VHH binders against CTO1 family protein C17G9.12c. Designs and how they scored, part 1

Scores and structures below are computed, not measured.

Target 1, 274 residues: CTO1 family protein C17G9.12c, of Schizosaccharomyces pombe (q9uue0)
Amino acid sequence: MLYIVDFDETITTYDTIHLLAEAVNKPEEWSVISDKYWQEYLAWREALPHSTTLTSYLPLLGGSRYLEEASIKRIEKSQYFSGLSEGALDNIVQLITLRAGFVEFINALVPDLRVSKTIFHVLSVNWSARVIEQTLLHHTDLTADLLCVHANDFDFDTSTNTTNGRILARNASSLLMNSTDKVREFRRIVQTDAVSSPLNVVYIGDSPTDFGCLQISPISILMRSNQKYYDILSRFEDVQLVDISEFPVQKAVPGKKIIYTCSDWCAIQKAFLA
Positions, changes and structure headers below are counted from each chain's first letter, unless a header gives other numbers; antibody chains are not in Kabat numbers.
F stands for the ipSAE by ESMFold2-Fast; E and O both for that by ESMFold2, at different seeds; each is averaged over both directions (binder to target, target to binder). V2 = 0.75 x the mean of E and O + 0.25 x the DockQ between their complexes.
Where letters were taken out, [cut] stands.
Atom coordinates printed by the task and the answers are left out, and those that the model quotes come from them; centres of patches stay.

## First folded at step 1 (VHH)

Design y10
Fold by ESMFold2 at other seeds, look of step 3:
Structure y10 (fold): chain B 274 residues (1-274), chain A 122 residues (1-122)
Amino acid sequence: as target 1 above (274 residues)
Amino acid sequence: QWQLVESGGGLVQAGGSLRLSCTASGFTFSNYAMGWYRQTAGNEREWVAFIGTAGDTTYADSVKGRFTISRDNAKNTVYLQMNSLKPEDTAVYYCATHRYGDFSVPYYFDSWGQGTPVTVSS
């Protein structure tokens, strides 16, 4: 099984971006950056046409690129994240809580990961691949050789051993900012790992940045982190939402993409690992 | 625990006015932008108005010129003054605190109450 998994609110209980911003401890500066992003996002979202299918919705999500790029450039120009030590980033790990059942699930996978019977990737729009990596290494039996994180990361100034304010792609061809970017990198992961090891592919995510991958993955799981996202998917005529306890479905509706749903990792473990 | 409590809704005739309030607790209110959203049965919750931490405001096209969002940081409260109400404004109204996330879609914390229902007759 090739697992490709979102991080924030899928592996973690809460979004972790605010923890990165809090580590800088300049809340007034962060508020200015955040306000501008939301003003642009809300204006863009209001202009979106109504969609009745996931297929028609996904290109609209891709239209967010300009505002996502503008936000990252604003953050870089302000130098908001300049000057963080590795230790400051590692301290954030102590503040992160994982969703119920994840540690048990991943630890049950470790023997198969060691012999390449299964493969585990994280695919995230998060800004610190380091925090993702350290969180997983700290809380689970994973070792660095069993884990690959595809995300953004802070660049470091080698002369000061602190972050230099830039946000760069890590294990990805370019920045990961929206659903389209995740699909691009999902395909690259599958081309590399599924060709050399013919594993079935499962994607697990919780939010609209995952919707593209949920559409194209052979097995797709929505972690129900927010009822709004379940509701959005449930209204699409080309989507069939099915509780993970029914995996694998026997009565698929023709023309609909099956997306399984669950609220925790215990349900995934029961469905896949017995 | 972050909490947002909406109030001030009710039944009003078309052309009338209402003022909604949303009181926040459990976080530093002045550091966060606030928004109002509304929802009718069977539809997605839609954005109505936004106010930033510096007081800048933005409105959905359907309410521009009729609705005004404001905030009082000393009272941890955001307001929505709704004038010239139309039957199409009938909905349950919710407030939200915006937090920068790693996904492209706004999110709401699960501290939502029932919202405050507004019914505009005729």
Scores: ipSAE 0.436, ipTM 0.777, lowest interface PAE 2.5, mean pLDDT 88
Fold by ESMFold2, look of step 6:
Structure y10 (fold): chain B 274 residues (1-274), chain A 122 residues (1-122)
Amino acid sequence: as target 1 above (274 residues)
Amino acid sequence: QWQLVESGGGLVQAGGSLRLSCTASGFTFSNYAMGWYRQTAGNEREWVAFIGTAGDTTYADSVKGRFTISRDNAKNTVYLQMNSLKPEDTAVYYCATHRYGDFSVPYYFDSWGQGTPVTVSS
């Protein structure tokens, strides 16, 4: 089984991006950055046409590129994330809690990971691959050789051993900012790993940045972190939402993509590792 | 810990006005942008208005020129003045906080109040 898994609110209980900003501890400066992003995002979102299918919705999500790039550019130009130590980033790790059942699930998977019967990747738009990696290494039996994280990361100034204010891609061809970027990297992961093994591919995510991968993965799981995202998918004519307890479905509706749903990792473990 | 309490809703005739309030507690109100949203049965919550930490405002097209969002940081309160109300404004109105997060899904970070119902009759 090839697992490709989102991080924030899929593996973690809550989003962790705001913790990165809190580590900088310049809340007034962050508020200016955040206000500008929200103003642009709300204007863009308000202008989106109604979609009745996931297939027609996905290209519209790609239209956010200009505002996502503008936000990253403003953050880099202001040097907002400059000067963070590794210790400051590691302190964030101890503030992160994992969604119920994840530690048990991944620890049960480790023996198969060691012998390459299964493969585990994280694919995320998060800004710190370091925080993702350290969170998983700290809380689970994973070792670095069993884990591959595809995300963004802070660049470091070696002369000061602190971050230099740039955000770079880690294990990805370019920055990961939206659903289109995740699909690009999903395909790269599958081409590399699935060609060498007859593994089924499972994508697990929780939000619209995952919707492209949920559409194209052979097995797709929506973690119900927010009822809003379930509701969005439930209205699409080309999607069939099925509780993970029914995996694998006996009767698929022709022309619909099956996306399984669950609220925690215990349900995934019962369905896949029982 | 964090609380948002909406008030000021009610029944009003078309063309009338209402002023909604949302009082916040448990966080540093001045550090957060605020928004108003509304929801009709069977639909997603719809964004109505946004006010940044410095007071800059943005509105959904359906309410521009009729609704005004404002904030009073000393009272930890955000307001929505609704004028020239129409039957299609009938909804439950919610206030929410906003913070920077997932690049394409900022609604993740909405902190919601209980809502205040508004009914506009003709």
Scores: ipSAE 0.414, ipTM 0.772, lowest interface PAE 2.8, mean pLDDT 88
Fold by ESMFold2, look of step 2:
Structure y10 (fold): chain B 274 residues (1-274), chain A 122 residues (1-122)
Amino acid sequence: as target 1 above (274 residues)
Amino acid sequence: QWQLVESGGGLVQAGGSLRLSCTASGFTFSNYAMGWYRQTAGNEREWVAFIGTAGDTTYADSVKGRFTISRDNAKNTVYLQMNSLKPEDTAVYYCATHRYGDFSVPYYFDSWGQGTPVTVSS
């Protein structure tokens, strides 16, 4: 089984990127950056046409690249994230709450991970692969050799051992900013690490950045972090949402993608590991 | 605890005006961009207007030229002046904070008010 899993609000209870911004502790400067992003995002959303299928919706989500890239470039130009120590980033880990059942689920996987019967990857648009990695290493039985994180990361100035204000891709071909980027890296992971047919691949995510991967993965799970994302998917004519307790559904509906849903990792463990 | 309280809604004839207010407490209001949203029965909340921390404004096309968003940081209040109202403006109106720190999409707003209903009769 190849697991490819989102981090924020899938593994964690809440989004964690705001914790990165708070670690810098310059709220007035952050407000300026945030205002510009929201103005661009809202203008972009206003111009989007309605979609009745996930297939037609996904290219529209890809149109966000320019505003996401512009925001990261503004952050880099302002040097907002310059000067964070590894310790400052590691202190964020203690503020992160994991979603119910995740620790039990991943610890149950560890024996199979050690012998390569199962593979586990995190795929995220987060800006700190370090925070993701440290969170998992500190709260679970995972060791660094069993975990691969594909995300963005802060670059470090080796002479000061602090961040230099740049955001780089880590274990990815380029920056991860939207759903299209996640699909690109999902396919790269599958091509590299797939040992058997695509039916052995599971993608788990919670939000629109995951929708592309949810469409293409053989087994797709939506973590119900927010009812609005469930509602969006439920309206698409080419999607069938099924509670994970019914896994595996034996009857495929032509033209519809089955996406399983759950509220916590306990339900996933019962479906997959029981 | 963050709190947003909308007021000023009511019944008005088409072509009329209303002024909505949203009073904030529990956070440093001046650090947050604010937005107005509206929701009709059976539909998702629709963005109406945005005002940044420095006062820059942006509007949805459907209300541009008719609605004006403003803020008074001394009173922790954001306003929506609604002129030339149409029956299609009938909705429950909500204010919300905007914060950049949710990388997945801005659908994760930091807080919402309880809403104030607006009815525009034809």
Scores: ipSAE 0.417, ipTM 0.775, lowest interface PAE 2.7, mean pLDDT 87
Fold by ESMFold2 at other seeds, look of step 2:
Structure y10 (fold): chain B 274 residues (1-274), chain A 122 residues (1-122)
Amino acid sequence: as target 1 above (274 residues)
Amino acid sequence: QWQLVESGGGLVQAGGSLRLSCTASGFTFSNYAMGWYRQTAGNEREWVAFIGTAGDTTYADSVKGRFTISRDNAKNTVYLQMNSLKPEDTAVYYCATHRYGDFSVPYYFDSWGQGTPVTVSS
């Protein structure tokens, strides 16, 4: 199995980007940045045309790139994340809780990871690959050689051991901001690992940034972190949602993409690792 | 944890006006942008209006020029002044908070109140 897995609300119980902002502890400055993002997001969202298929919906999601880039530029120009210590980032790790069953699932997977029978990647639009890595290393039996994290990261001034205010791509060809970016990197991961070795590819995610990868992955799992994302996918004429307990499905509807659903990692472990 | 309480809805004739209120408690109101949303039966909630922490406003096209959002930080309250009401404005109206890092407004980390129903008769 080649696992490619989202982080926030898929591995974690809650989104963690706000924890990064809170570590800076300047909420009035953050509110200004947040207000501008929401104004642009809501204007963009209001202008979206109706979509009845996932295939037609995905290009519309890609149209968000300009507002996502503008937000990162504002963050960098303001220097909001400048001067954040390694210790402050590590303290965020202590605030993160993992979704039920993940630790058990990944620890059961470690022996196969060590002998390369399976491969595990995280693919995320998060702004701190360091926090993702440290969270997984701290809470699980994973070691650095067994996981690959593709995300954004804070750039560090190594001499001061603090962030310099920039957000850069880590283990990715460019910044990861939306569904289109995740598809780009998903394909790159599959080319390097699946073409060279015949592994089934599983994508696991929870939100619209994952919808492109959910469409193209051979095996796709929606973590039901939020009912509204299930509801969005359920309306698409080219999608069939199937509880993971029925894996592997024998009665696919022609012309529909099967996306399995579950609420925790225990269900995934039962379906795949028995 | 956080609470939002909507009020001010009711029955009104087309062309009339209503002022909705949403009172917040349990958080530092002035640190959060606020929005109004509305929902008709069998449909998802739709965005109506937004007001930032500095007072900047944005409106859905369907309500521009007729609705005005405002806030009073001293009273922890956001308002929606609804003028020139149309039967199409009939819905339950909800307020919500917005936080960056939760790209899913208003479904996961925003508090929803019970809403305030508005009926516009023709």
Scores: ipSAE 0.401, ipTM 0.771, lowest interface PAE 2.8, mean pLDDT 87

Design y10
Fold by ESMFold2 at other seeds, look of step 5:
Structure y10 (fold): chain B 274 residues (1-274), chain A 122 residues (1-122)
Amino acid sequence: as target 1 above (274 residues)
Amino acid sequence: QWQLVESGGGLVQAGGSLRLSCTASGFTFSNYAMGWYRQTAGNEREWVAFIGTAGDTTYADSVKGRFTISRDNAKNTVYLQMNSLKPEDTAVYYCATHRYGDFSVPYYFDSWGQGTPVTVSS
C-alpha cells in the first residue's frame, strides 16, 4: 500500500508553523506578517461563492494561490526566518506531540516498509521538511531510508550554516502552498511509486489543503482534527463521509466520493493492519 | 493555558445595541490578531469581524456599518459593539485568536472561548 499523509494536525496533535515562528522570537515582526495574511485570507474567504459539490469547491480553493504566495514573499522579504541553526530547528522537535496511535501505527508498518511491501510519504505545505523528518525519526522506529518528505524547507546560507530567510520546495517540483499544489505532488508520487494501479493508494489529511487529494485518492481518510472541516465536506452532494470502522464499504453511492473519517490512528490501524 | 472568556450577551429588541467583551489570558495578547465569530444552530460558525495587532479592522459584509470591533491591549480585551441589531444577528458569539499555521489556515481556531449568546427579538 502507498501511504501519502499530511503532517500538521494529521500526524501531529497541533499545527507546528507557530513553533517555527516562535523559535525566531520576534513576535512583533511576526504579528505584522500574520495580520496581513489574515486580512487577505478573510477578504478572499468572504467573497468566495457558495459551493454544493467538492468538485466545484476545489477550483475555488486553488484561487487562494496569490494570497498564499504573497504571504511567503512577505516572509522572505522581511528575512524573518534568517539565522536559524540546524540545532535551533531540531530543538522544535521537542515541542511537537503526535496524535494518538500514530507511533504504534507507523512502528507496526516498519517491517513492510523495509521490504517495500508498503511505502510511506509525507506531503505537507509546512515550511520545514527538516522538522518533519526529525520529528518522525525521533518519535518512531522509522529510519531515513524508509521516509520521504515532500514539503517546503528553509534554505541555508553556506557561509554561516544558518537559514538565509528563503523558503524552497523539498522533494517537490515547486512550493507547496494550497490544495492544488498538493494534488500536483500527489500525482507525481503516485506516478513514481504506483505505476499500474492507483487502487493501492491511501491519502490521509485533515484540512482544506487536503481536499483535492481526498477527492482523487482511491482510499481517502479525513482525520477529524476540526469539526468544521467534517461539516464542510458533509454538505457536499458528491461526498459520502463514512466512519473508518466500516472500511471497506461494499455498496458505494453512485456519483459520490467516499471519504473515510476517524479521530486517531488507532482506528486506522484497526481498519488496515488488524 | 490560553483562555478566552466572552461576555456581554443577552436579550435585546431589534434596533437595539449590545457590547460584547472577550478577555484573554495565558498569552501575550498584543501579539495576536483577534476575531469575532457567530454560530446559529445547525450552521457553521461564520466570521463577523477582525482586528489586527496594529488596530486595522475588517468586517463581514452582513455587519459592516453596524458592528465595530476594538481592542484594549492593557486589559487583554477585545470588544464588539453591535448596533442596529436584527433578528438575523441572533447567535452565540465567540472570540478567537488568529494564529498563522498552515498556508490555508482554517476559518475557526482551536482556542475558542465558550461563547456568549445574543438573542434579538422582533
Scores: ipSAE 0.496, ipTM 0.802, lowest interface PAE 2.1, mean pLDDT 88
Fold by ESMFold2, look of step 3:
Structure y10 (fold): chain B 274 residues (1-274), chain A 122 residues (1-122)
Amino acid sequence: as target 1 above (274 residues)
Amino acid sequence: QWQLVESGGGLVQAGGSLRLSCTASGFTFSNYAMGWYRQTAGNEREWVAFIGTAGDTTYADSVKGRFTISRDNAKNTVYLQMNSLKPEDTAVYYCATHRYGDFSVPYYFDSWGQGTPVTVSS
């Protein structure tokens, strides 16, 4: 199995980007940045045309690139994330909780990872690949050689040994900001590993940034972090949502993409490993 | 624990007015943008209005000129003044906080509250 897995609210119980902002401890400045993002996001979201299929919805999600990019540029121009030490970032790890069953699932997977029967990647729009890596190394039996994280990361100023305010791609061809970016990197991961060792591919995610990967992955799992996203997918005429306890479905509906659903990693382990 | 409590809904004739309130507790209210949303049965929640921490406002096209969002940081309260109400404004109204990175729901770590129902009759 080639596992490609989202981080926030898929592996973690809560979105962790706010923890990165809180580590800077400038809540008034962050509120200004956040206000502008939400103003643009809400205007964009309201202007979207009605869509009845996931296939037609995905290009619309790609239209968010300009507002996501504008927000990153505002953050960089303001230098909001300048001056964070490695210790400040590592302290965030202690505040992160993992979704039920993940530690057990990943630790059960480690023996197969060591012999390359299975491959595990994280694919995320998060801004700190370092925090993702440290969280996984801290809570699980994963070692650095078994862990590959594709995300954004803070750049460091070597003269001060602190962050320099820039956000750059790590293990990715460019910044990861939306569903289209995740599909780009999903395809690169699959092509690299499929050439070397053909494995079944599983994508696991929870939110609209994952919808593109959920559509194209051979096996797709929606972690039910939020009923809103389940409801959005359930209304698409070209999607069939199926509880993971029914894996594998033997009676696929022609013209519909099967996306399995679950609420925790215990259910995934029962379906795939136990 | 963060809490948001909506009030002020009710039955009103078309053309009438209502003022909704949302009282917040458990967080530093002045540091968060606030929004109003509404939902009818069987449909997704629809954004209605937004007010930033500095008081700047944005509205959905369907309510511009009729609804006004405001906030009173001393009372930890956000308001929605709804004028010239139409039957299509009938919904359950919810308030929410907004922060960067929390795209799953506007409510902090909790499901939506009960909201405050508004019915606009002809």
Scores: ipSAE 0.481, ipTM 0.798, lowest interface PAE 2.3, mean pLDDT 88

## First folded at step 2 (VHH)

Design g1
Fold by ESMFold2, look of step 3:
Structure g1 (fold): chain B 274 residues (1-274), chain A 122 residues (1-122)
Amino acid sequence: as target 1 above (274 residues)
Amino acid sequence: DVQLVESGGGLVQAGGSLRLSCAASGFTFSSYAMYWGRQAPGKGREWVSGISGSGGSTAYASSVKGRFTISRDNAKNTLYLQMNNLKPEDTALYYCARDLSYWGPTYRFDYWGQGTQVTVSS
């Protein structure tokens, strides 16, 4: 089984980007940056046409690239994240709460990971692959050789051993900013690491950035972090939402993509590792 | 520790007005977008309105747009919801919530208060 898993609100209980901003501790400067993104995102979303299918919705999500790129450029131009030590980033790890059942699920996987019966990847639009990696290494039995994180990361100035204000791709062909970017990297992961048919691939995510991967993965799981995202998917004519307790469904409705749903990792463990 | 305390609810006649307040503590208030949500008996949680950290950008559910106004006073760490032209359908427990996300009105939040009851009589 090849697991490709979102981080924020899928593995963690909450989005962790705010913790990165809190570590910088410049709240007025952060508010200016975040307000501009908020304004642009709202305008973009208000302009989206109504979609009745996930298939027609996904290209529209890709249209967010310009505002996501503008956001990163503002962050870099302002040097907002410049000057963070590795220790400051590692301290964020202690503030991160993992979703119920994740530690148990991962630790149960470790024996199979060690013998390559299963493979585990994180695929995220987060800005610190370091924080993702350190969180998993700190809270679970995972070791660095069993884990691959595909995300953005802060670049470091080796002379000061602090962040230099740039955000770069880590283990990805380019920055990961939206659903289209995640699909691109999902396909690259499957191309390089799938040793069997695509039916052995599981994608787990919680939000619209995951919707592309949820459509194309042979097994797709929506972590129910927010009822709004569930509601969006439930209205699509080409989607069938099924509680993970019914995994595997023997007969899908023709023309519909099955996306399994759950609220914690205990349910995933029962379905996959029992 | 994060604390959100709502107040200002009560019983009002249809067409009336109320102003809700949410006192925030335990975090840098101005760094976070904030939301008002509501929950009527037998219904799921409904998003009502959101406001960016500085207060410069706002968003509203279609059911309340033009009638409700969200605002914040970052010097007082307080979020407000001015509710005008109230309808019986607005009857609910109203709560404020902190948006964790840089991403604007994505409605991802980690904490909400216990709420203040608003009841609108016909």
Scores: ipSAE 0.103, ipTM 0.570, lowest interface PAE 5.8, mean pLDDT 87
Fold by ESMFold2 at other seeds, look of step 3:
Structure g1 (fold): chain B 274 residues (1-274), chain A 122 residues (1-122)
Amino acid sequence: as target 1 above (274 residues)
Amino acid sequence: DVQLVESGGGLVQAGGSLRLSCAASGFTFSSYAMYWGRQAPGKGREWVSGISGSGGSTAYASSVKGRFTISRDNAKNTLYLQMNNLKPEDTALYYCARDLSYWGPTYRFDYWGQGTQVTVSS
């Protein structure tokens, strides 16, 4: 089985991006950056047309690229993230809490990972692949050879061992900023690791950046981190939400994409590994 | 530690007004967007309004737009919700929350107040 899994609020209990900003400890400067992003996001969201299908909704989500690029450009130009040490980033790992059942699930998976019976990838719009990797290595039996993280990452000046203020893609063809970017990299991962049939690919995510991957993955799981996202998907005419306890559904409704739902990793382990 | 304490709820007749307050402590208040949410008896949580860290940008659910006004006083670490022209369907436990997400108003919260009850009679 090929697992492709979101990080924030899927593996973790909370979004972790604020921890990256807090590590710099310049809250007034950060609020200026975040207020501009927030302002642009509100304007974009207000302009979105109503959509009754996931298929028609996904191109609209891709329309966020201009505000995501503007935000990254502002961050890089300001040099907000310049000068962070590896140690400062590793200290963030101590502040991250994992969702119930994940450690048990992944540790149960490790024997199959070692013999390549299964494959595990993280796919995230987060800005620190390092923090993602260190979190997983710190809390689980995963080793670096069993894990591939596809995310953004802080660029380092290795002569000083500090960040240089730039955000670059890691294990991805370009920056990961929205649902369209995640679909691009999902397809690249599947093409590279096609050791399993298409029916053995699982995508697990929780939020609108995952909606594209949830639509195209053969097996799709929505982690119910926020009832609003469940409610949004439940209204789409081309989506059928099914509790993971019913996996595998034997008869799909024609014209609807099945997306399984769960609230923790214990339910996933019971469905897939029990 | 992070604390959010709501106050100002009560019983009010339809058409009346209330002002809710949320006292925040344990974090740099001005750095975070803040939200009001509500939960009516037997129903799920509903996002009501949000305000950016500086206070320069606000957003409202369509059900309250034009009647409710969110504001903040960063010097006093206090979030407010002015509720005018109240309707029976506004009856709920109102709570404030701190937004952790960079990705816009995702309504993903790590800290919630205990809430203050608003009851609107017909």
Scores: ipSAE 0.012, ipTM 0.431, lowest interface PAE 8.1, mean pLDDT 86

